# Miniprotein binders against q6w4x9r395to579, part 168

Target 1, 185 residues: q6w4x9r395to579
Amino acid sequence: GHCSLEGGSFVTTFDARPYRFHGTCTYILLQSPQLPEDGALMAVYDKSGVSHSETSLVAVVYLSRQDKIVISQDEVVTNNGEAKWLPYKTRNITVFRQTSTHLQMATSFGLELVVQLRPIFQAYVTVGPQFRGQTRGLCGNFNGDTTDDFTTSMGIAEGTASLFVDSWRAGNCPAALERETDPCS
Short names: E, the ipSAE of ESMFold2; O, the ipSAE of OpenDDE; V2, 0.75 times the mean of E and O plus 0.25 times the DockQ between their complexes.

## First folded at step 14 (miniprotein)

Design gc15
Fold by ESMFold2-Fast, scan of step 14:
Structure gc15 (fold): chain B 185 residues (1-185), chain A 91 residues (1-91)
Amino acid sequence: as target 1 above (185 residues)
Amino acid sequence: SVLEEIAKTILEAVKDLLEAVEENDEEAIKRAIERLEEAAKRAEEAGFEWVAEGVERVIEAVRNGDEDPWIYLAVRWLEWVMEIAMRRALE
């Protein structure tokens, strides 16, 4: 299955449901028992323009008990807080430059991430068939039915994206600081 | 059902816990943990050991002082465990 984060604020779930995203926190993209060592994929969104209503993807994070890999829009890759030269390899994960504008994170456990760095920071998530019906987060539940792709963390199917998105917050919400750094009234 | 009552208590307690963590409210965190401990005990007594284990993971993440993403991930995992347990109970 394929999930995309495009154009700064658009998401298409594994079941091909598109929606627009407005948020300035860290959010869970993908949580699954198929990910080793309590692994999860997360996205960091921040304000992109003068108005708070314009938000964009600024980093993608893969977190497990072994690794905290951060790929940011400034083209820095870190693991557990340490900057890494590419190609970067662990036992199960390889991060490398696929093209002059794209980075790829390949894994041994059926997850693949491609990040477009330029002209707009975007992410593309691919998961193997073992993930079918075994995913939760902003990328949806991968069950072949788009009507329940807005299932919140509490198991409630919502009709609107805003309640769905907010239920997948994972902290790191600098809204107060953002208001200070954007003083236009 | 007993499981529905436990689920309601857990979902309310984790919502309060996450709000307390965001506000850095130590007393509210303590209250939420106490409610979760009682819910875990009730789940264990009712034979829902996987639910009790999920609650314990959330409590451990908070007590160990894990960073926010881990607390949120533990809560979201517990919510998924509750969803699966509720569906199985209806089979």
Scores: ipSAE 0.535, ipTM 0.776, lowest interface PAE 1.8, mean pLDDT 79

Design gc16
Fold by ESMFold2-Fast, scan of step 14:
Structure gc16 (fold): chain B 185 residues (1-185), chain A 91 residues (1-91)
Amino acid sequence: as target 1 above (185 residues)
Amino acid sequence: SVLEEIAKTILEAVKDLLEAVEENDEEAIKRAIERLEEAAKRAEEAGFELVAEGVERVIEAVRNGDEDPWIYLAVRWLEWVMEIAMRRALE
């Protein structure tokens, strides 16, 4: 399945449900028992005026018991706080420059991340079929049904993106604001 | 009802724990952890091993980390495990 973080504030879930939000926090993008060593993928959003949105993606983080890989919009890759030259390899993860504008994180456990660095910082997440019905986070539950893609951390299907996003905060941050959900206001 | 009582205790203790961690209130953190330890023991005695394990993960994340997403990851995992246990109980 494929999940994308595009245009500063757009997200498309594994079940192809699009939504928008404004937020300044680290959010859990993907949490799954299929990720080794309690692994999780996270997305960092912060204020930005350059993309015609109030907030935008500024970094993607893969965290496990062994690794904290951060890929930043500044084209810096760190693991456990130390800057790394590319290609960077661990036992199960390789981060490399796929093109002049794209980095790729390939793994042995069915997760792939492609990050567009320029002209706009964007991320694309691919997971293998073993993740079907086994995902939680901003990318949704990957069960083939879009009506429950806004399943919160408590397992409640919500009608609004802002409540869904807030349930996946990975830090003490202000509440996220949903973009363009009330056309009359 | 035993699972519902345990879940309510866990959710209240986790909320207090996250507030205490945010405010660096060591005494409040200690009190919240004590409540979570008691809830984990009750969950284990009642046969809800995954819930007990999830609570232990939250306690370990607080004791091992500072301002780290691990605390939130452990809390979100515990919430998911509790939701599964509750849904299974309704079958």
Scores: ipSAE 0.544, ipTM 0.756, lowest interface PAE 1.6, mean pLDDT 80

Design gc17 (at its last look DockQ between E and O 0.76; V2 from the best seeds 0.00; counts 0 for: pae E 1.7 > 1.5)
Fold by OpenDDE base, look of step 15:
Structure gc17 (fold): chain B 185 residues (1-185), chain A 91 residues (1-91)
Amino acid sequence: as target 1 above (185 residues)
Amino acid sequence: SVLEEIAKTILEAVKDLLEAVEENDEEAIKRAIERLEEAAKRAEEAGFEKVAEGVERVIEAVRNGDEDPWIYLAVRWLEWYMEIAMRRALE
């Protein structure tokens, strides 16, 4: 499964459903029992301009009972608040520079993350087949059905992205907004 | 159903707890936790062990002073456990 966070406000789920939202919070991208130590992948969004529609991804966070790995737009990588030199390796996670503009987080448990640093901070999440049907969050449920990707954390299918996204917030933040998108954007 | 009633109680208490945490209202936090503990007990007695576990995780996260992301993640797990329980109850 491949999930992407692009263009500052665009998400494509594991099931290849595209959508757009504007929020300024931390959101759960991926929750799954397949992630060890109660792990989850999260995305941090913040304001990038004056208008409500000017939001962007500013960091990606992998959180578990053992680690809190943050990859930020300024290319700083931290674990549990401490800056780490790359390549950085834990027991089952390795963060390294893939290219001049890309960082990668590789894991031993079927999760891969590629972060594009420039010109736009973007993230690409890949999960193994063992995650099929066992994921939740903004990246969807990876069950091959795009129509149920907007299922909230409470198991309610939503027709709009805003309520779906809000259900996966990981903080006390303002409500996410859904905006019309230009097909050419 | 019993599960629906328990779930409702849990969700309301979680909402209150999160609000109390954000406001740093210690007394409100305490009250919400007490409500959750009771709900967890009810869940366990009713045979919904994972729901009870989920509640305890939320309580633990708050008591430990964990950051928001972890607290909310615990809540999401609790929600998942409740959903699973609800689905099973319908089978």
Scores: ipSAE 0.831, ipTM 0.919, lowest interface PAE 0.5, mean pLDDT 94
Fold by ESMFold2-Fast, scan of step 14:
Structure gc17 (fold): chain B 185 residues (1-185), chain A 91 residues (1-91)
Amino acid sequence: as target 1 above (185 residues)
Amino acid sequence: SVLEEIAKTILEAVKDLLEAVEENDEEAIKRAIERLEEAAKRAEEAGFEKVAEGVERVIEAVRNGDEDPWIYLAVRWLEWYMEIAMRRALE
């Protein structure tokens, strides 16, 4: 299954539901029992320089009991707060430069992340079939049905992207703005 | 149902806990944890082991002084366990 974070504020879920939001927080992209050592993938959004009301992806974080890998818009990769030279290898994770503009995080547990650094910071998440129906977060529930992709952390199917996104905050942040767009609604 | 009452208590206590942690209000944190411990005991006694486990993980993250993402991840796991229990118990 494939999930994308594109154009600064657009998300397409594993079940191919597109939506848009404006928020300034760390959000849970992917939470799953298939991720080892309490692992989770998260995305950091912050205000963009073009408009006071626009927000964009600024970093992607893979967090587990073993690792805190941060890939930032400024092209820095850290693990547990320490800057790393690429290619960087742990037991189950390898981070390397796939192209001059793309970094890849490959794992042994069925998760792959590709980050576009230039011209616009974007992220692409790929998960193996073992994740089907076993995901939660901004990337959706991966159950093959787009109609329930806005299932909040509380298990409620919402009609708006902002309420859905707010349920996946990973910190005490302001609520997502009402200016969200859902092309499929 | 018993599960619905337990879930309501848990959700209210978690909300208060997260606010207390952000405000660094030690007494409010203690009160919220006491409510969660009581709810976890009720969940365990009622046969909802995963819900009780989820509550304990939230308490441990706060007591250990874990950074915010860990506390919030524990809360999201607890919410998922409650959803599974409700789907299973209520059909």
Scores: ipSAE 0.723, ipTM 0.857, lowest interface PAE 0.9, mean pLDDT 84
Fold by ESMFold2, look of step 15:
Structure gc17 (fold): chain B 185 residues (1-185), chain A 91 residues (1-91)
Amino acid sequence: as target 1 above (185 residues)
Amino acid sequence: SVLEEIAKTILEAVKDLLEAVEENDEEAIKRAIERLEEAAKRAEEAGFEKVAEGVERVIEAVRNGDEDPWIYLAVRWLEWYMEIAMRRALE
């Protein structure tokens, strides 16, 4: 399964459902019992310099009871608050420079993350088939049905991306917008 | 059912807890934690061990002053544990 976070705050779920939102928060991107130690992948969005309401991806975080790995636009990789030189390896996770513009986090538990640092900060999540029907978060539930990918943390299917995204907030943050502030105002 | 009553209590207390944390309302935080502690005990006594464990993880995150991402992640796991328990109870 593939999930992407691309410029303009576009997301494409594991079931290939595209959507866009504008929010300033940390969001749960992927949560699954297939990730060890209650692991989750998170996405950090912040305001961009393009417009008053436009937001963009600024970091991706892997968080578990054992690891806290942050990959940000300035190429700093931290683990539990300590900056690490690349390649960085643990028992089951390796973070390395894939190309001059891309970093990769490879794992033994079926999760792969590729982060594009330039020209724009983007992220690409790949999960193995064991994750089918076993995911929650902004990347959807990976069940082959795009009509229920906007299922909230409470199991409620929403009709709008902003309500869905807001349910996956991991912090005290303003409500997300589906659209930019109207420039004609 | 007993599980439905416990889950309702947990969901209400978690909602209040997150709001209290966001408002930095220490008395509301304590009140919500007390409700969650009671619900965790009820869940454990009723045989819903994973739900009880999930509640305790939320309480621990708040008491340890963990970052908001961890607190919210603990809540999302608890919600998922309750959904799984409810599904199994209907079988």
Scores: ipSAE 0.495, ipTM 0.725, lowest interface PAE 1.7, mean pLDDT 82
ESMFold2 (binder alone), look of step 15: mean pLDDT 78; pTM 0.741

Design gc18
Fold by ESMFold2-Fast, scan of step 14:
Parts: sequence; C-alpha cells; structure tokens
Structure gc18 (fold): chain B 185 residues (1-185), chain A 91 residues (1-91)
Amino acid sequence: as target 1 above (185 residues)
Amino acid sequence: SVLEEIAKTILEAVKDLLEAVEENDEEAIKRAIERLEEAAKRAEEAGFEKVAEGVERVIEAVRNGDEDPWIYLAVRWLEWLMEIAMRRALE
C-alpha cells in the first residue's frame, strides 16, 4: 500500500482517500505492530516559508526503541541526535540518496520511505501486504475501505480531516484547522 | 459492561493525564496516575491483560520523563488495544 504527503499539506491514505489540513505539530503518520521495537513513523508540519496561512511538511521521523531517524527539508539526516553521512546503515534500516533530489529509507520489515527534497519537500510511504489492517495514523487503517480512513486514535470515525489529524498529534500543539478545497475542475 | 466502565475510566484519566503533563501540574499528574493504576488492576482482574499492559506503558512513559512522542505513542497504543478489546466483546 502507498501513502503520500504532497504539496505541503495534502495526504493520500493507504486506501486512497485524499485530504488536507492546517497544522503545526508532529503527527503520528504510521503506527503498527509490524514495526519492530515499538516503531512509528511521524511527520512534522510547520508554517510555510512563503505564506503563513499555509503549513507544510518539514521533516519525517522514524522512532523506535533503538533509533530516532530524522530526515528534514534542510537535507540533514540524524539518528539519535547525531548527523549522519549517506549512505547510512543500521542492522535493519538503510538511508541513501536515490537521486539528486530524493532520499530513500529502506527497511527489512516491509516499510519503505522516499523523500523528495526539491522543489517541494514531500514523502511517499510504501508498506508490504503484512501491514493490511494493521496500521494507524495519518495514513489510515489500510483495510480497503475509504469510509473509515478518518478513524481517530480512539476508534471513532470522524467526518472532518481536522478532528482526525488532531487525534494523531504527538505533542502539545494548537488544534489542527479544516482546509476547504475550491471546487474548481 | 465491565469493559465499557473500565474503558470510560481509562479514557477520562488519560485525557486528564495529558492535560496535567502539558501544564506540568505534579498533583494532577499524580491523581491521574492513581486512577490509571486502579483501572489497570480492574482490567487485569477482568481478564483484559493487554489493556492493563497498555495502561502500565502510559504510566511508565510519564514516570520515566520520556520525550513527548513516547507518551503520545503509548496513549495511542492503549486506545488501539481498547478498541480491539471492545470490538471482540461486541462479536
């Protein structure tokens, strides 16, 4: 399954449900028992540099009991607070430069992350079939049904993206705001 | 049901705990942890061992002074474990 974080603040879930929000926080992107050592993937959003009315992805974090890998829009990769030169390898994770504008984090446990650095910082998450129905977070529950992709951390299906996003915050942050998309087609 | 009462107590105590942690209110943190400890014992006695383990993980993260993400991750895991237990009870 594929989940994308694009265009600053757009998200497409594993079940292909698109949504958008305004938020300045670290959010849980993917939590699953399939991730080793209590692992989780998180996304950091902050104010856009050009427009303060917009928020954008500024970093992606993979956190486990062994590792805290941070990939930021400044093209800096750290693990447990220490800057790392690429390619960077651990027992189960390899971070490397795939192209001049893309980094990839490959894992032995069925998670792949591709980060676009330029012209806009964006992330693409791929998970193997073993993750089906075993995911929680901004990327949705990966059960083949888009109607429940806004299932909050408490198991409640919400009608709005802002309430869904806020339920996945991983810090003391302002509440996420709803973003209207212009019906321009 | 017993599970619904335990779940309600846990959710209310977790909400109070996160607010107390965010405000750095030591007495409120202690009060919320005491409620969670009692809820964990009730869950274990009722046979909901995974829910009890989840509650203990949340308490441990707070007592250890873990970084924010770990406290929130523990809370989200607990909520998921409770959802699984409640779904099984309805089947």
Scores: ipSAE 0.651, ipTM 0.818, lowest interface PAE 1.1, mean pLDDT 83

Design gc19
Fold by ESMFold2-Fast, scan of step 14:
Structure gc19 (fold): chain B 185 residues (1-185), chain A 91 residues (1-91)
Amino acid sequence: as target 1 above (185 residues)
Amino acid sequence: SVLEEIAKTILEAVKDLLEAVEENDEEAIKRAIERLEEAAKRAEEAGFEKVAEGVERVIEAVRNGDEDPWIYLAVRWLEWIMEIAMRRALE
């Protein structure tokens, strides 16, 4: 199954349902028992990544009990906070430069990630057949039916993408700009 | 059913937990964790071991840090485990 994050704010789920994504936070992209050590893919969206008037993808994170691999739009790859030279290899994960503008993360557990760095930061997620019906998050439930692709974390089918997306938040959003420009600080 | 009562308790406690984490309210976090610990013990006693494990992962994530993405991941995982348990009960 294939899921894509393209054009700054567009998502196509594993069941091929396209929708427009709006938000400025970290979101769970893929959560599955097929991922080892409580693994998950997350997507970070921010207004300052591509356009100041739009939200767009600025980083993709693979998090597990062993690894926190961050691939960011500034072409930095870190694991557990430490910058890594490519190709970077662990027992189960390899991150390498596929082309001058693309990085790939290949795994032994049926997950592949390709990120386009330039001209626009974009991500492409591929999962093997063992993930069918075994996924949750922004990429959908991979059950072969698009009518329930907007199923929230609580199992509720929502009529709008915004309610669906908000249910998959994975952290705190940035503070309001006015707090940083306070003349008393 | 017993599972439905446990699930309701867990959902209320995790909602309070996430709000307490967002507000950085230490006392509210401790109260929510106490309710989750009781719910996990009740789930294990009733034979819902995976639900108890899910609750324990939420508690562990909070102890690793207030704004750790692990808290949110553990909560979403627990919700999924409970949904699976509920569906199995309908078989």
Scores: ipSAE 0.537, ipTM 0.736, lowest interface PAE 1.4, mean pLDDT 79

Design gc2 (at its last look DockQ between E and O 0.86; V2 from the best seeds 0.76)
Fold by OpenDDE base, look of step 15:
Structure gc2 (fold): chain B 185 residues (1-185), chain A 91 residues (1-91)
Amino acid sequence: as target 1 above (185 residues)
Amino acid sequence: SVLEEIAKTILEAVKDLLEAVEENDEEAIKRAIERLEEAAKRAEEAGFEKVAEGVERVIEAVRNGDEDPWIYLMVRWLEWVMEIAMRRALE
């Protein structure tokens, strides 16, 4: 399964459903029992301009009982708040520079993350087949059905992205907005 | 159903808890936790042990002073557990 966060506000689920949202919060991208130590992958969005539609991804966070690995747009990588030099390796996670503009987080449990630093901070999530039908969050449920990707954290199928996205927030933040704009923006 | 009633209570208490946490209202936090503990007990007595466990994980996160992302993550896990329980109850 491949999930992408692109263009500052665009998401493509594991089931290849594209959608757009504008929010300024931390959201759960991927929650799954396949992730060890109650792990989850999260995305941090913030304002990138003056309008509500000007939001962008500013960090990706892998959070578990053992680790809190943050990859930020300024290329700083931290674990549990401590800055780490690359390549950085934990028991089952390795963060390293893939290219001059890309960082990669590789894991031993079937999760891969590629983060594009420039020109736009973007993230690409890959999960192994063992995750099929066992994922939740903004990246969807990876069951091959795009029509149920907007299932909230409480199991309610939503027709719009805003309520879906809000259900996966990981903090107290304003409601996410879904605005129809040029897909190139 | 019993599970639906318990779930409703849990969700309401979680909402109150999260609000209390954000406001740093210690008394409100305490009250919400007490409500959750009672709900967890009810869940356990009704045979929904994993729901009870989920509730306890949320409580633990708050008591430990964990950051928001972790607290909310635990809440999402709890929601998932409840969803699974409800689905199974319908089978």
Scores: ipSAE 0.847, ipTM 0.927, lowest interface PAE 0.5, mean pLDDT 94
Fold by ESMFold2, look of step 15:
Structure gc2 (fold): chain B 185 residues (1-185), chain A 91 residues (1-91)
Amino acid sequence: as target 1 above (185 residues)
Amino acid sequence: SVLEEIAKTILEAVKDLLEAVEENDEEAIKRAIERLEEAAKRAEEAGFEKVAEGVERVIEAVRNGDEDPWIYLMVRWLEWVMEIAMRRALE
């Protein structure tokens, strides 16, 4: 399954459903029992662009009881707050520079993250087949049914991306917007 | 059903807990935790072990002073566990 965070504000779910949102928060991108030690992948968004309401992806975080790996747009990789030289390896995670513009986090538990650092900070999430039907978050539920990809944290299928995204916040944050609001069409 | 009553109590308490955490209202946090502790005991006694574990993990995250991501992650996990338990009970 593939989930992508592109163009600063666009998401395509594991079931290939695209949407866009704007919000200043950390959001749960992927939560699954397949991730060890209560692991989750999170996406951090912050203000950007020409309008007051525009936001874009600024970091991706893998968090578990053992690790907090942050890959940010400033190209610094940290684990548990300490900057790390690449390649960086834990027992089940390796972070390395794939190309001059791309970093990769590879794991032994079926999660792969590729981060494009330049020219635009983008992220590409790949999960193995064991994750099918076993995911929740901004990347959707990976069940082959695009009609319920906007399932909130309470298990309610929504037709509106902004309500869905707000349900996956991991902090005290303002409400998200489904689209950029600016004076231009 | 018993599970529906337990789930309602848990969902109300976690909503109150998150609001209390967001406001830094220590008294409201303590009250929400007490409700969650009682609900976890009811869940365990009724045979809903995964639900009880989920509740305890939320309580632990708050008591450890874990940063915002952890409390939210444990609440979202608990909500998912309860959804699974409810789905199985209705099938």
Scores: ipSAE 0.594, ipTM 0.791, lowest interface PAE 1.2, mean pLDDT 84
Fold by ESMFold2-Fast, scan of step 14:
Structure gc2 (fold): chain B 185 residues (1-185), chain A 91 residues (1-91)
Amino acid sequence: as target 1 above (185 residues)
Amino acid sequence: SVLEEIAKTILEAVKDLLEAVEENDEEAIKRAIERLEEAAKRAEEAGFEKVAEGVERVIEAVRNGDEDPWIYLMVRWLEWVMEIAMRRALE
C-alpha cells in the first residue's frame, strides 16, 4: 500500500482517501505492530515559507526504542541527534540518496520511505501486505475501506480531517484546522 | 462494565499526566502516575494484561524523561490496546 504527503499539506491514505489540513506539530504518520521495537513513522509540519496561512511538511521521523532518524527539508539526516553521512546503515534500515532530488529509507521489515527534497519537500510511504489492517496514523488504517480512514487514536471515525489529524498529534501543539480539499475542477 | 470504568480512569489520568508533564509539575505527575498504576493493577486483575502493559509503558516513558514524541507514541499504543480489549469484550 502507498501513502503520500504532497503539495505542502495534502495527504493520500493507504486506502486512497485524500485530505488536507492546517497544523503545526509532529503527527504520527504510521503506527503498526509490524514495526520493530515500538517503531513509528512521524511527520513534522510547520508554517509554509511562502504562504503563512498554510502549513507544510518540514521533516519525516522514524522513531523506535533504538533509533530517532530525522530527514529534514534542509537535506540533513540525523539519528539520535547526530548528523549522518549517506549511505547510512543500521542492522535493519538504510538511508541513501536515490536520485539527486530524492532520499530513500529502506527497511528489512516491509516499510519504505522516499522523500522528495526539491522542488517541494514531499514524502511517499510504501508498506508490504503484512501491514494490511494493522496501521494507524495520518496514513489511515489500510483496511480497503475509505469510510474508516479518519479513525482516531481511540478507534472513533471522525467526520472532519482536522479532528482526525489532531488525534494523531505527538506533542503539545495548537489544534489542527480544516482546509478544503481541491474540488475536482 | 469494569473495562469501561478502567478505560475512563486511564483516559482521565493520561490527560492529567500530559498536562502535568507540559508544566513540569512534579506533584501532579506523581498523582497521575499513582492513578495509572492503580488502573493498571485493576486491568491486570480483570484479565486485560495488554492494557496494564500499555499503562506501564506510558509511566516508564515519563519516568525516563523521554521527549514528547515518544511519550505520545506510548499513549497512542495504550489507546490502541484499550480499543482492542473493548472490541473483544463487547463482541
Scores: ipSAE 0.760, ipTM 0.873, lowest interface PAE 0.7, mean pLDDT 86
ESMFold2 (binder alone), look of step 15: mean pLDDT 80; pTM 0.772

Design gc20
Fold by ESMFold2-Fast, scan of step 14:
Structure gc20 (fold): chain B 185 residues (1-185), chain A 91 residues (1-91)
Amino acid sequence: as target 1 above (185 residues)
Amino acid sequence: SVLEEIAKTILEAVKDLLEAVEENDEEAIKRAIERLEEAAKRAEEAGFEKVAEGVERVIEAVRNGDEDPWIYLAVRWLEWVMEYAMRRALE
């Protein structure tokens, strides 16, 4: 299954449901018992410098008991706070430059991440079939039903993206808001 | 049911715990942890070992002074195991 983070603030879930949100926080993108060592994939959003979106993706983080791999929009890759030269390899994870504008994180456990660095920072998540029905986070529950893609952390299906996104915050951050057009700005 | 009562206690205590951590209120953190420890004991005695384990992971993350993502990941995992336990109880 495929999940994408594109255009600064757009997400398409594993069940192909698109949505947009406006928030500044680290959000849980993918949490699953299929990820080793309590692993989770997270996305960091901050205020955008461009007027077409309020917030944009600034980093993707893979966190486990062994590793904290951060891939940021400034093209720096760190693991556990230390900058790494590419290709960077661990026992189960390899981060390498796939093209002049793309980095890839390949794993032995059925997770792949491709990050577009230029012209706009974007991320693409691929998971193997073992993840079906065993995912939670911004990428949805991967159960083949788009009507429950906005399942919050409490298992409640919500009709709005803002409540869904807020349930997946990974820190003490302001609530994501539906941005109203400001006619005076 | 026993599970529903335990779940309610856990959810209320987790909410209080996260608020106390956010405000760095040591006495409020201690009170919330005490409520969670009692709920975990009740869950274990009732046969909901995964729920008790999930509560213990939340307490451990806070006591260890783990970074925010770990505390929140522990809370989200606890919520997931509670949902699973409740779904099984309804079968």
Scores: ipSAE 0.530, ipTM 0.769, lowest interface PAE 1.8, mean pLDDT 81

Design gc21
Fold by ESMFold2-Fast, scan of step 14:
Parts: sequence; C-alpha cells; structure tokens
Structure gc21 (fold): chain B 185 residues (1-185), chain A 91 residues (1-91)
Amino acid sequence: as target 1 above (185 residues)
Amino acid sequence: SVLEEIAKTILEAVKDLLEAVEENDEEAIKRAIERLEEAAKRAEEAGFEKVAEGVERVIEAVRNGDEDPWIYLAVRWLEWVMEWAMRRALE
C-alpha cells in the first residue's frame, strides 16, 4: 500500500482517499503492530509562507524504542539527536540518497519511506501486504474501503478531515484547520 | 454496558492526564493516574485484560517521564485496544 504527503498540505491515504489540512504539530502518520519495538512513523507540520496562515510538512520521524530518525526539509538526517552522514545503516534500517533530490529509508520489516527534498518537501510511504488492515494514523486503516478512512483514534468515523487529523496529534498543539480538497475537479 | 462505562472513565481520565502533563501539574497527573489505576482494576475484574494492559502502558509512559510522542502513542494504542475489545464484545 502507498500513502503520500504532497504539495505541503495534502495527504492521500493507503486506500487512495485524498484530503488536506493545516496544522502545527507532530502527527502520527502510521502506527501498527507490524512495526518492531513499538515503532511509529510521524509527520511534523509547521507554519509556512509569509502570512503564516499556511502550514506544510517540515519533517518525517521514525520513532522506536531504539531509534528516533528525523529527516527534515533542511536535508539533515539525525538519529537520537545526532546528525548522520549518508548512507546511514542500523540493523534493520538504511537511510541513503536515492537521487540528488530524494532520500530513502529502507527497512527489513516491510516499511519504505521516500522523501523528496526539492523543489518541495514531500513524503511517500510504502508498506507491504502484512500491513493490510493493521495500520492507523494519517495514512488511514488500509482495509480497502475509503468510506472509513477518516476513522479517528477512538474508532469514530468523522465527516471532516480536521477532526480526523486532530485525533492523531502526538503532542499538545492547536487544532488543525481543514482546507477544501477540490470538490470541482 | 460494563465495558462502555469503563471506556468512558478511561477516555475522560486520559484527556485529563494529557492536559495535566502539558501543564506540568504534578497533583493533576497524580489524580488522573489514580482514576486510570481504578479503571484498570475494573477492566481486569470484568475480564478485559488487554484494556487493563493498555491503561498500564499509559501510566508507565507518564511515570517514566517519557517524552510527549511516547505518551500519545500509548494513548492511541489504548484506544485501539478498547475498539478491539468493544468489537469482540459484539460477537
């Protein structure tokens, strides 16, 4: 399955449901029992542009009991707070420069992350078939049904993306604001 | 019915806990943990062992002084466990 964080503020879930939001927080992108050592993938959003009314993806974080790998829009990769030269390898994770504009984090447990650094910071998440029906977070539940992709952390289907996104905060942050996804296109 | 009552108690207590952690209010944290410990005992007594385990993980994350993402991850995991327990009860 494939989930994308594109255009600064757009998300497409594993079941191909697109939505947009504006927020200034760390959000749980992917939580699953298939991730080792209580692992989770998170996305950091912050204010962007001159007006500061817009927000965009600024970093992607993979957190487990052993690792805290942060890939930021400034092209810095850290693990547990220390900057790392690429390629960077652990027992189960390798971070390397795939192209001049893309970094990749490959894992042994069926998760792959590709980060576009230029011209705009974007992220692409791929998970193996073992993750089907075993995911939660901004990328959705990966059950093949788009009607419940906005299921909150409490299992409640929400009518708005902003309420769905707020349920996946990984910190005490202001409420997310919803933007129109494109009802006329 | 019993599970729904326990779930309501847990939801309110974790919301209070997260607010208390954000405010760094030690007395409010203690009160929220006491409510969660009571809810975990009720869950265990009612046969909802995984719910009790989920609550204990949240308490441990706070007591260990874990950073915010870990506390929130434990809360979201507990919510998933509660959803699973509620679905199982409807079988």
Scores: ipSAE 0.595, ipTM 0.798, lowest interface PAE 1.5, mean pLDDT 81

Design gc22
Fold by ESMFold2-Fast, scan of step 14:
Structure gc22 (fold): chain B 185 residues (1-185), chain A 91 residues (1-91)
Amino acid sequence: as target 1 above (185 residues)
Amino acid sequence: SVLEEIAKTILEAVKDLLEAVEENDEEAIKRAIERLEEAAKRAEEAGFEKVAEGVERVIEAVRNGDEDPWIYLAVRWLEWVMEEAMRRALE
């Protein structure tokens, strides 16, 4: 299955449901018992440099008991806080430059991440068939049914993307906004 | 059902725990953990071992002073195992 984070604020789930949100937080993108060592994929969103009201993807994080791999829009790759030169290899994970504008994180456990660095920071998540029905987070539940793709962390199907997204925050952050209406400029 | 009552107690205590951690309120953290420990014991006694394990994982993350992502990941995993237990019970 394929999940994408594009255009700064757009997400398409593993079941192909598109949605959009504005937020400034680290969000759980993919949580699954298929990921080793309590692994999870997370996405960091922050305010865009273009507008006060816009937010965009600024980093993707793979976190497990062994690794904290951060790929940022500044083209820096760290693991457990230390900058790494590419290609970077661990026992089960390899991060390398796929093209001049794309990095890839390949794993031995059925997860692949491709990050577009330029012209806009975007991420593409691919998971093997073993993940079907075994995922939770912003990328959805991968069960073949788009009707329940906005199932919150508490198992409630929501009609709005903002409530769904807020249920997947990985920290104490402000609520996600559908749009910015504050005339603070 | 017993599971529904346990789940409600867990969800309320987790919400209070996350708020207490945010406020760095040691007494509120202790009170929320005490409620979670009671709920975990009830879950284990009722045969919902994965739910009890999930609660213990949340408590451990907080007591160890783990980074926010770990605490939240533990909470989301707990919510998942509770949902699975409830679905199983309806079979």
Scores: ipSAE 0.620, ipTM 0.805, lowest interface PAE 1.2, mean pLDDT 82

